# VH-VL binders against C2 domain-containing protein 3 (C2CD3), part 5

Target 1, 169 residues: C2 domain-containing protein 3 (C2CD3), of Homo sapiens (Human) (q4ac94r1171to1339)
Amino acid sequence: SSGLLDVGLRYRRSPRTAEGVLAARTVSISVQIIRACGLQAAAKALAEREPALQFSATVGVNASVTTHLSFLPQGEQRRTHPVACSFCPEFSHHVEFTCNLVTQHCSGEACFLAELLEFAEVIFAVYHENTKSASDIISIESCKEYLLGVVKVPTKELLIKRSGITGWY
Key: E = the ipSAE of ESMFold2; O = the ipSAE of OpenDDE; V2 = 0.75 times the mean of E and O plus 0.25 times the DockQ between their complexes.

## First folded at step 1 (VH-VL)

Design G15 (framework fv_levilimab; at its last look DockQ between E and O 0.02; V2 from the best seeds 0.00; counts 0 for: pae E 13.7 > 2, placed apart)
Fold by ESMFold2-Fast, scan of step 1:
Structure G15 (fold): chain C 169 residues (1-169), chain A 124 residues (1-124), chain B 111 residues (1-111)
Amino acid sequence: as target 1 above (169 residues)
Amino acid sequence: QVQLVQSGGGLVQPGGSLRLSCAASGFTFSSYAMSWVRQAPGKGLEWVSGIYSGGSTHYGDSVKGRFTISRDNAKNTVYLQLNSLRAEDTAMYYCARDYESGFYLGDSTPFDYWGQGTLVTVSS
Amino acid sequence: DIQLTQSPSSVSVSVGERVTIDCKSSQSVLYSSNNYLNWYQQKPGQAPQLLIYWASTRESGVPDRFSGSGSGTDFTLTISSLQAEDAAVYYCQQYYSTPYTFGQGTKLEIK
């Protein structure tokens, strides 16, 4: 297998709800982040750009992953807990995003989830969290993070495959 | 009562560095995203950077690679490290409590509290 | 990036009159029945103060003469019975996606 992240995406239908002048049915899009592997190359590349990270590149990284659905508001993103000192961290992380199938508004346009999913993607950003302080007091760093990589998974197959999307990305 | 108290700021030369601090009280700081917004003299508001409760960071294109946002949840403080400062970075810098849909927060209000502001002047 | 355009850029009205400020978004900021749009008031020398969140919900302590309306791409802030202390610059802001963006501001002057 190749790829940086072992992930799973599933689409599950929820009962209809009604609220004010809007009537909608909802679905859940579930996202699983099982593990990351092969972080050595990303850590080495990061350490070459950030020399202070050479210890982390040798020992392992403190990895965390953020999940963002490209058609949802930014504040709806989720993050795993960090896994310390590993090049192959296991997250066993599961989150659900609640999405309306369709909404209508008096002055607005209809918004259709199926149309959004045809062109959307799930964006995973993998970070190293470095709690090491700099030796220079004019630039003390605490709880700083560094991007290791970005993985994008198209959502269009969620409309076609009942079992969802799984695999290394 | 919710409070955001800012410190840091001042006059620096082009190419210089500065660290801004924003100390929070009156709420569960670790459960909230935080943002920095700046305003050049006589101009409008510009979002600069944000950090979510889990630590992910985002930056405006004008500051990417030069500014670093970070947080210390034990101290209830969010920081903005300004490096490679330019004359166009001269502005009042505000911290603000940001929106995030979290399991701890049922009734979160987006951008409901702002710090008093910290003036950064980049001049030779 | 989502761009917000306010109109008018400035307005001058008398105490007791009604004023409306419009904010137009280049993209919809509506998700799950929520509009990711705020309105702020900023007086000289002060930080912005939140007036309205979720496009139409009034912040605690804000007088009832302030109201917000609209959905998707078109939003309006209304001040129904203008008071002298309402002289300020008003901004709309979207928090749908980063970079978060603000309108250019509307300066409200009292005659």
Scores: ipSAE 0.061, ipTM 0.626, lowest interface PAE 4.6, mean pLDDT 80
Fold by ESMFold2, look of step 2:
Structure G15 (fold): chain C 169 residues (1-169), chain A 124 residues (1-124), chain B 111 residues (1-111)
Amino acid sequence: as target 1 above (169 residues)
Amino acid sequence: QVQLVQSGGGLVQPGGSLRLSCAASGFTFSSYAMSWVRQAPGKGLEWVSGIYSGGSTHYGDSVKGRFTISRDNAKNTVYLQLNSLRAEDTAMYYCARDYESGFYLGDSTPFDYWGQGTLVTVSS
Amino acid sequence: DIQLTQSPSSVSVSVGERVTIDCKSSQSVLYSSNNYLNWYQQKPGQAPQLLIYWASTRESGVPDRFSGSGSGTDFTLTISSLQAEDAAVYYCQQYYSTPYTFGQGTKLEIK
């Protein structure tokens, strides 16, 4: 499928002291959502099932992106400001997720963050926010959004790449 | 004062099983990953298996499906269960301290402390 | 998997001589500015001992005659003035990614 998302991931923690003791008990996972491209193909495919999207599929979508770490609660997801009328939006958005070095699984067992990152992923969902057209002859109080695509980026390479992961996905 | 004391091992028939133990002291065992490395007689070193502090496991291709690594943080001990043993598994087995949890792999000095080794001989 | 190839496989030299051992990686183990490469010394009947980490940093208590160098895919262990106690097998090891792998070893013998 077409459509790409340019993102970056960083994992930051305190180095251990000379005695080998960790200086902090929390770390952050920094997510950059830089830009997307190729969204017209996704918008056109969706417009085949949803006629309300035909105009947007021709001229540009109002794109926004949600981010969610697979091991955090769904309520911790974040969303970018929408970028109007583009198939290649520039988001330049940064989010930070604070995580404990030691956390609990659903089973109640202690779990180190490295174990979670081995199998986890960052989930990006790209939406079009369909708003009232300037050419509409009627104003309504509803607003719909449409899923254009989903990108999943595994986090396990954060365990070996100090400066993080960046690129198109 | 890091110490890794190994036990288990010995002579076993092909197809048999054996459990190796490695008791740790002098550090916070529950914060470290642990690994097993083996050395066949007259041969080089081969990484066998590793286990994170939370119990997630990794295996080398030559032992996957036959060996099981486990740990008991209350006893500060890591185990290697050797099943379906073959003559090619004859080796000295070493336990080693691996990464400290919560660090990037490259920010740690893995395999800085090793146990004394335990010989496993597989022959009929 | 990252393969490490050492050369020579063995060497026999006299006390006081300089010895070099090479380690070639099938892919780079350099990330950012760090090389994820260790050197070990294994004397007969003993477990391996860490000698050099991060390609060039000597472990505490290791004599100054041991040094590591190289970057990316090409690494060298140098013993600048060999002593009788240095007879051992030397291994390079990458810790860039799992599975962690070792070179095949270089046996150093004293004439």
Scores: ipSAE 0.005, ipTM 0.483, lowest interface PAE 13.7, mean pLDDT 79
Fold by OpenDDE, look of step 2:
Structure G15 (fold): chain C 169 residues (1-169), chain A 124 residues (1-124), chain B 111 residues (1-111)
Amino acid sequence: as target 1 above (169 residues)
Amino acid sequence: QVQLVQSGGGLVQPGGSLRLSCAASGFTFSSYAMSWVRQAPGKGLEWVSGIYSGGSTHYGDSVKGRFTISRDNAKNTVYLQLNSLRAEDTAMYYCARDYESGFYLGDSTPFDYWGQGTLVTVSS
Amino acid sequence: DIQLTQSPSSVSVSVGERVTIDCKSSQSVLYSSNNYLNWYQQKPGQAPQLLIYWASTRESGVPDRFSGSGSGTDFTLTISSLQAEDAAVYYCQQYYSTPYTFGQGTKLEIK
């Protein structure tokens, strides 16, 4: 698919001593979703089979992005505000995923976060929300969504680069 | 609609303890970080403590070692245990929804919803 | 810790006038093109309310007369045309790093 997503990932641990046990055993994966570009091509492609997208494919999409770490429960997924009527939306979105340093497999074996991150990925899904053509109650949650594209960023570089991972994907 | 309803607080002697509660509704509580912010009478705002969705906790230096933040996701409630209270802890305490937010809300807006506040008065 | 200093500490302005409140940070709160700086409004006897996040984005429901600007260490909250209901104390706040910190507040009174 066409289009790019500008994102930033970083591995962060609080330098301060926390009172809670969990704080001492957790780190944060910080995710920033900065902007996207080139979403018109994706919208046009979808519009070929979804006539309701013809207008949006011409004037601009209402883009939102979901973010999920592959090794976290689905409930940890987050979503940006929608940016209305743009093929190059700026999201200015930031979220942190709290991750346990040590987890247990179903087998009972301990698994370190570093091991997970070596094979994990951050999954970004860019959606168009068709608020104008929605037959349901007009609300963000009830709007019909169309997947414009998916970006998967491997997290393995977080183990190597102290500055994190940044760039267009 | 998002609501944060606080309870607890009151008058306590120095060295005493109180437990504050903040009951949340109208959103997926477990997906959000929560914070406590206090305001001494006639003074400004001071961040006291925060707890992330994943359970990590942070504290301001003035309360570290004395206050404990916790959450019960099953009850949609965040707590602040106040121990070893001092006169300078006298304040209106607010709970607030933090920037680790859920779907459709943009996860970068801390303290977008606040409780009504609960007054803690520490006096002999 | 990051210290935030607001100026002025208090100001009295007539309805319809432009008001600017400055907030200076002891260190940059900019990261990856995002300024981790918020503005809050607190009316007497009420809890604070979020006005601006990411230094310049208005929270939902906030009137257009409120705007935020700045980057790095210098930020400004602007009320383009002051209304009577805008009498309040305004706070800047950083969430770049813990502990989160607030400015000392600016009391805005209506003449």
Scores: ipSAE 0.007, ipTM 0.550, lowest interface PAE 10.2, mean pLDDT 86
ESMFold2 (binder alone), look of step 2: mean pLDDT 90; pTM 0.921

Design G16 (framework fv_libivirumab)
Fold by ESMFold2-Fast, scan of step 1:
Structure G16 (fold): chain C 169 residues (1-169), chain A 127 residues (1-127), chain B 112 residues (1-112)
Amino acid sequence: as target 1 above (169 residues)
Amino acid sequence: QVQLVESGGGVVRPGRSLRLSCAASGFTFSDYAINWVRQAPGKGLEWVAIISYDGSNKYYRDSVKGRFTISRDDSKNTLYLQMNSLRTEDTAVYYCAREPLGYSDEWYTGSNAFDIWGLGTTVTVSS
Amino acid sequence: DIVMTQSPLSLSVTPGEPASISCRSSQSLLYSNGYNYLDWYLQKPGHSPQLLIYLGSNRASGVPDRFSGSGSGTEYTLKISRVEAEDVGVYYCMQGLQTPWTFGQGTKLEIK
């Protein structure tokens, strides 16, 4: 099935430090957001909810994507730069989340990262950012954002695939 | 088959330089941290340096800090150790050793083990 | 730095008999996650070292089940239930808890 986002997820051990065990015993969860495509349908649905917004076949949307790991606080989420005027934006975005091998569960008890990843997901939220002009790449203060879609990718495959998770979602 | 092959060793006088290479094959080189470990004649194993999977972090044994530089070129699947201001006590067989996340069903443990070693290259520093 | 001490430094065994090697660390290798960051390596004569045991007790891929690791904190043991001729070499323990990574001085195993 064709999906909205072309993403990649990988599990890697974090670099070590001479000073301490904490940095030596962390892992990096690498997230790549390569591109989104087929945003015409999402834009049409958004325009029906927000009639003041207008999208044309030649202009597109000003898309940005937030990445949230379901077991981390909302404050740890990341965001791509916005890509102006496209229904198929290319982000070429790469971020890493540094996680302890032993971390806190929502219940307040400590548990191994692998136990969390078995039931967790990476949540991608795709937004349209309203700028001063639909053709401008310049951000304006107090830019208003509108949700285009949400993509959820389960993390359990990170435990069993060395190559990680890659594909359209 | 996965393998590491070292090269660049030789005989040099104190104060000179050598550059060691470690060529990787049979696995995705960019996914792994790689270590240099040395062994002086008739002695035990001694860790020298590590480079992270992405090359952003490098750590060294105190006695080689400022003299040795570890680097990697993932486009060539090759690890390097630039050795400057060599001393007689640097005489050893130098091994490169891969450090994985663990096996596929045990990755969360982060084994920190050296699961693949090269054949070694000999460095002799003598007057 | 964490100091690793092995004993004995050498041992000779008759084929088929058991062997054991001890390794002690100057500080605990038991991390808060419950794992012991102690590995065992074997270096056969003229060969590179090879991984035998990782995280205290886990056998590496391809390692025969006659090898076992045990221990926690500062005291660890490698046991070979029935020594074979191919087991000849020098055994090293290594701590993987913090840099610099440090090895024990090695234990030489010989066949009688």
Scores: ipSAE 0.000, ipTM 0.481, lowest interface PAE 14.8, mean pLDDT 78

Design G2 (framework fv_romlusevimab)
Fold by ESMFold2-Fast, scan of step 1:
Structure G2 (fold): chain C 169 residues (1-169), chain A 123 residues (1-123), chain B 108 residues (1-108)
Amino acid sequence: as target 1 above (169 residues)
Amino acid sequence: QVQLVQSGSELKKPGASVKVSCKASGYTFTSYAMNWVRQAPGQGLEWMGWINTNTGNPTYAQGFTGRFVFSLDTSVSTASLQISSLKAEDTAVYYCAREGPYDFLTGDYFDYWGQGTTVTVSS
Amino acid sequence: SYVLTQPPSVSVAPGKTARITCGGNNIGSKSVHWYQQKPGQAPVLVIYYDSDRPSGIPERFSGSNSGNTATLTISGVEAGDEADYYCQVWDSSSDHVVFGGGTKLTVL
C-alpha cells in the first residue's frame, strides 16, 4: 500500500527551437521504477480472494508495474517485464512519456505546464502475473493479471524541483 | 560523425564587416538549434543568441542586436554570423554550438561545438 | 538578468577530489550544465541536467544542484583535468542562456 515502490520522476521541456513551431512543443516526463518491497501483505490478501494463488503468497509473486500519467490516454501506459517469485522485485525500469503540449490559452509554456502538473499524477499499478500451463495438453492458458496495489505520485513538485522527485511511495 | 566546421581566422579594420560560417555534418541540420557564443581574450563564455534551423528565425541576446545577424543556408547545412561596423571590442573567438534535438530529453545545453573562429579588429 | 557566480580558481592535488561551485538565486529550481575548456580548444560538455554524463565522460565527473548552489565534482583528479570549467543555465523568464564566469582548475 504505502512505502512499497522506489521511483524517480523528472521532466524536461522541448528545446527553445520548438517555440517557433506551435505544434512541435513537447514535454518529456522521465519515470524510473527501481524496485518494490514488502509485497507479502498484498500477496496474502490476494491469495485469500484467489485460492489458486495460495502458493504465490508463500514463495513470492510475479510482479509487474504499469505506469500511467493521469493526463494521457490509457493507451499511453507502459509496463515493466514481470520479475518472478519475489516479494522485493528489482525492475531497474526507465521510460519516457512525451507529450505534445500546444497551448493558445497562455503565452508561455511554463504557465500551461504549471496548470497541467499542479493537478496531475503518475499512477503505478502493481500486478501479479499468473500464467497457467497444462502439461498434459498442448495448450497455453491465458495469462491473468491480479492487482496487488496502486501508488499515486503527484506531479506538482516537478514545477518546484528541476532535479526531480525520488523516493519510496 | 557529428561535426561543426567553422571558417578561418579574420583580421579586420574598425568599420569593416565580417562573416563567420559554421558548416554542420553528420546529422539532420534542421532538427537542432544553432547557438552562437563569444569569448573575448582572457574572458569567459558569452551567449549571443540562437537561430531556429527549421524556421530560420533568429533570437539575439541583449547587447547583440543591430550589428549582429544570424542566417542559414539549409541547402549546404551552414549557419552564419555577420558582424557589421566592427569595433575593437568585437575581438574574440566566436563559436557555433549545437543545441540538442527538437525532442524529449534535450535542449538548453550544447552537445557539439565548432572549433571557433578568431576575429581580430585592429587598426 | 540572472547571474551565476563561480570561484575564479580552484587548486587540487592529483588523485584528490575537486569541487567547483556555481551559485545562483534558487539555482536548484533550474537545470545546470557544465563545460570543460582546455587552452586553445572549444568547450566540451561534461555534465548536463545537473548530474547526467554524456557518453565518453569518465565516471569521475559528477554533479549536484540544490538550493542556491550547484556543484561539479571531479574525483581522482588527473593532470588532464586541468582546464577552465563553466556552469550554464537557461533562464525561462528571460529566455536567455547564462554562463558562469568560469573556474580555472589547477592540478599541482
Scores: ipSAE 0.008, ipTM 0.480, lowest interface PAE 10.1, mean pLDDT 78

Design G3 (framework fv_sutimlimab)
Fold by ESMFold2-Fast, scan of step 1:
Structure G3 (fold): chain C 169 residues (1-169), chain A 123 residues (1-123), chain B 109 residues (1-109)
Amino acid sequence: as target 1 above (169 residues)
Amino acid sequence: EVQLVESGGGLVKPGGSLRLSCAASGFTFSSYAMSWVRQAPGKGLEWVATISGSGGSTYYLDSVKGRFTISRDNSKNTLYLQMNSLRAEDTALYYCARDSEYGWYLPDAFDIWGQGTLVTVSS
Amino acid sequence: QIVLTQSPATLSLSPGERATMSCTASQSVSSSYLHWYQQKPGKAPKLWIYAASSLQSGVPSRFSGSGSGTDYTLTISSLQPEDFATYYCQQYGSSPPYTFGQGTKLEIK
């Protein structure tokens, strides 16, 4: 899972403005997924248990990545569009999570959100999906996806590292 | 608010060319695959083409392969459909549609649509 | 390619009545990839029910979807004036082509 995804994370408060007396500031957490590499090893390992994946393990996987912030409900997760037939897919995916600040004054900052970020992580899950035609035979189970890997990036440094977090994870 | 606005439709003669544009706003355009879906007058919906968020992958309806080219400019938040060698059967209202996020929310549905731009191919 | 056939082509009903329409696929389709769209005259389609049975945000609870394999159904328990529209089923299956049914027109009377 380490060195699997080339990602970037940034934290930023809304630059402006004060409209209305009670306006709470929002925070934007930007997540970029540039590419994944090294997916063939994971695909081959899966193909040992799932014969249906034998072809994908030799030709390429249909990869997509989900992004989940550990402090948000699972229903708030995001997903890239799948990239067909590649062991090194390029996603160039950018998504933003908008979070409201808590109206608690703690040391001159929104301490509740800062507390969440101190112990939270961004969870990336990389999946392979069969062609939907192949999934049709498992209609009662819905479409079946195969987990290729998981990458977890801690958020605790987002507030103190102004340029954000970037690199392979 | 999320919005898609199509333009570029019009009347064109058989064999002619036309370029459609779709201006996107209110969401991170590069994060979504985009599609063109058409509807002939009084008829149902027909998918035409899809492009991945990065622009690296494109897919086409068989009857338009080699004639239509889907492309995007993520710096301008704009989707394009270049239509060449137009035929009477290409006459339709062309919709720009956003492919939804997979997984927990909406698996492979078109969750946001533009209002469409009319293409008429006639002598 | 998977062909979707909707029936009936037209439903003529009054407000307050129950509406039922079906979508039949030429081969088995995963329910997770079958969706329904509502389209009013002169308007773009709206995603209405996704994954066969899940209502899109903002869709009234009088709507329901069901089905698996080759047979799918959309039901409206008590018609309201704003429900009169054309409904399309869609299979977003194997990387392309993506196919739509021909539509069921729900009209007054």
Scores: ipSAE 0.000, ipTM 0.447, lowest interface PAE 20.5, mean pLDDT 78

Design G4 (framework fv_ficlatuzumab)
Fold by ESMFold2-Fast, scan of step 1:
Structure G4 (fold): chain C 169 residues (1-169), chain A 124 residues (1-124), chain B 107 residues (1-107)
Amino acid sequence: as target 1 above (169 residues)
Amino acid sequence: QVQLVQPGAEVKKPGTSVKLSCKASGYTFTSYYMHWVRQAPGQGLEWIGEINPSGGSTNYNQKFQGRATLTVDKSTSTAYMELSSLRSEDTAVYYCAKDLGEYYWSGDSYFDYWGQGTLLTVSS
Amino acid sequence: DIVMTQSPDSLAMSLGERVTLNCKASQSVSSYVSWYQQKPGQSPKLLIYGASTRESGVPDRFSGSGSATDFTLTISSVQAEDVADYHCQQYYSTPYTFGQGTKLEIK
């Protein structure tokens, strides 16, 4: 089987900053999540772990994807809007992470972002979101997420490929 | 001040090869990727490939793989595109174009300066 | 490959009119779209990059908008010197691809 997520990653710096490219202190890591496909197997595995859930081939899952850049000091993450009732959801999601060119290692030691990217990865966690709501005055909406799968994309190619990283993972 | 100078025209016979030049000035030649783009008469623009003048690494549009070869001469700040096995449908204006991003870490590929173009005519 | 489709193929406008040119990508390219102006007999000139950022030296009557698959170039008040072909380009992934162009003429 092929990968679960059709994604794109780009490492870019504005060439038109007021300070000039070499003087810029920040860069952008651009993340695109286009679609997921083949979630039937993941849904079946989830159903075995969580028997209270039920899926059908005609309904699908309520999928969302969280992008996690754990190599950044704050462990930055962003989540897509959920796409209801699909085993092949289209997210068409784009976010940018603004990153300092000089950042901190876990030890607190300063290091260049490029050094971190050489040995790091972007983590995409795919979830099923089970939202519970009732139509009465004492009801509150509750949401519980269930992990469907994890996709890891190495970032070393961002330093080499100008077009970035794109494709199924 | 940035200039990309290309010859005006070339005429070639089918089955031959051509090597088009693009002489750069007004910027640090090795700091920016150079792209090649063609435009057939009355048609849209078509990307051929890119070259890093510093390291010589290239990426090609698969449509031109095996026929196009991009090279540079750093001593003269000149980029070259060689196209082999010429056909009549290769008749087009061929442009060199400078990338906006400094160095190969940029990732952005929009073209801030273009050469004047060389009209290549392939006819018997 | 990502296919870029521009519409209309050509249009004729009166001086001072608002012009909108469309560009559609066959798949999401986020905001990685640039617009180029090509006057008759000349090479293309960069107008807009990142879907909406105007290149330095480009008049403020030019603006870009859009995201994902649908993009628009707008000229708020067309002038005689705006007669040209306009090309959109995606730089989301290689091979970089261009639309077929829209020809702008004055009536």
Scores: ipSAE 0.006, ipTM 0.528, lowest interface PAE 9.8, mean pLDDT 80

Design G5 (framework fv_levilimab)
Fold by ESMFold2-Fast, scan of step 1:
Structure G5 (fold): chain C 169 residues (1-169), chain A 123 residues (1-123), chain B 111 residues (1-111)
Amino acid sequence: as target 1 above (169 residues)
Amino acid sequence: QVQLVQSGGGLVQPGGSLRLSCAASGFTFSSYAMSWVRQAPGKGLEWVSGIYSGGSTHYGDSVKGRFTISRDNAKNTVYLQLNSLRAEDTAMYYCARGDEPYYFGSDYGMDVWGQGTLVTVSS
Amino acid sequence: DIQLTQSPSSVSVSVGERVTIDCKSSQSVLYSSNNYLNWYQQKPGQAPQLLIYWASTRESGVPDRFSGSGSGTDFTLTISSLQAEDAAVYYCQQYYSTPYTFGQGTKLEIK
């Protein structure tokens, strides 16, 4: 079976209020992360390179997913809540990215969002979050995250498909 | 099969409250805007409220501050909470899939409708 | 708010005749080559059904005798060869700006 994440993407105009007219400058890119599955292999590989995680990987992973639009700064990424102890976590997570219809990209020139979307990607990074309490009272460890996998979904279909992009990736 | 099934209507006194439910099946509910449209007996259609896939809510002027639209994507259900009901709120209430415009012109109207739920406000 | 006014309010025609229903918007609903106007059909005792979207695009499953035209503020729904099953109330609707609004409806009766 191909695919790590069951996702949906949809392109929408900015919401309007009763006093407003069509929003001239912004649109919303809606991203749904429904679930991940098949994390057993990724967990095993992670445990092999990070022996300290061996016991966690046997029980399941504490998965979270970040969403990044390739043409936006990394600081604009979003993250799901972690789902504990599962190789097939259900996220039912929804986020929106508010984007200008006309935006600046390479070379400092304005370009339509449509032109960016033709070559852009939504990048999903799946992490294991190790939040176990420190056992050593002298040494305190912060929460750490470990990369399980990356899924890239092209946005080109958002230009032609009302229902958006849906499926396993 | 794509469908919307409604429930929760009834008879209520002025000032009362009701919660309408609309259960969706056969499509990816979380990807669609949902609307509530009402029709008073013998009158035309009036758009009441909408909720976009991202959770943004919008209301007709006659119901602002009294009605609340919400959705539960895990249950594929959209709700309309009716508070401070008035006689003029008496109507058949429909839920419908849509309407949220797209920049690239592929979106269209409210294409799937529930069967309707009657709300009667009288003493 | 954007107001939609339909004309006529009611019309009675015979099977096989051509009928036109007009919808006038108080403001333009045109943006970037798209007219944010839809047409619906409502038969007695039933929920409305989408007929036309983007002012002129016919919804899947809708007979080709139905057509929409117009742009900006003036729109027309045309039924080229009326059938008995077309007896209904017809509504235009804009989604250019919230609150979305409907015209008052046109009742079409078959003689």
Scores: ipSAE 0.000, ipTM 0.466, lowest interface PAE 14.2, mean pLDDT 80

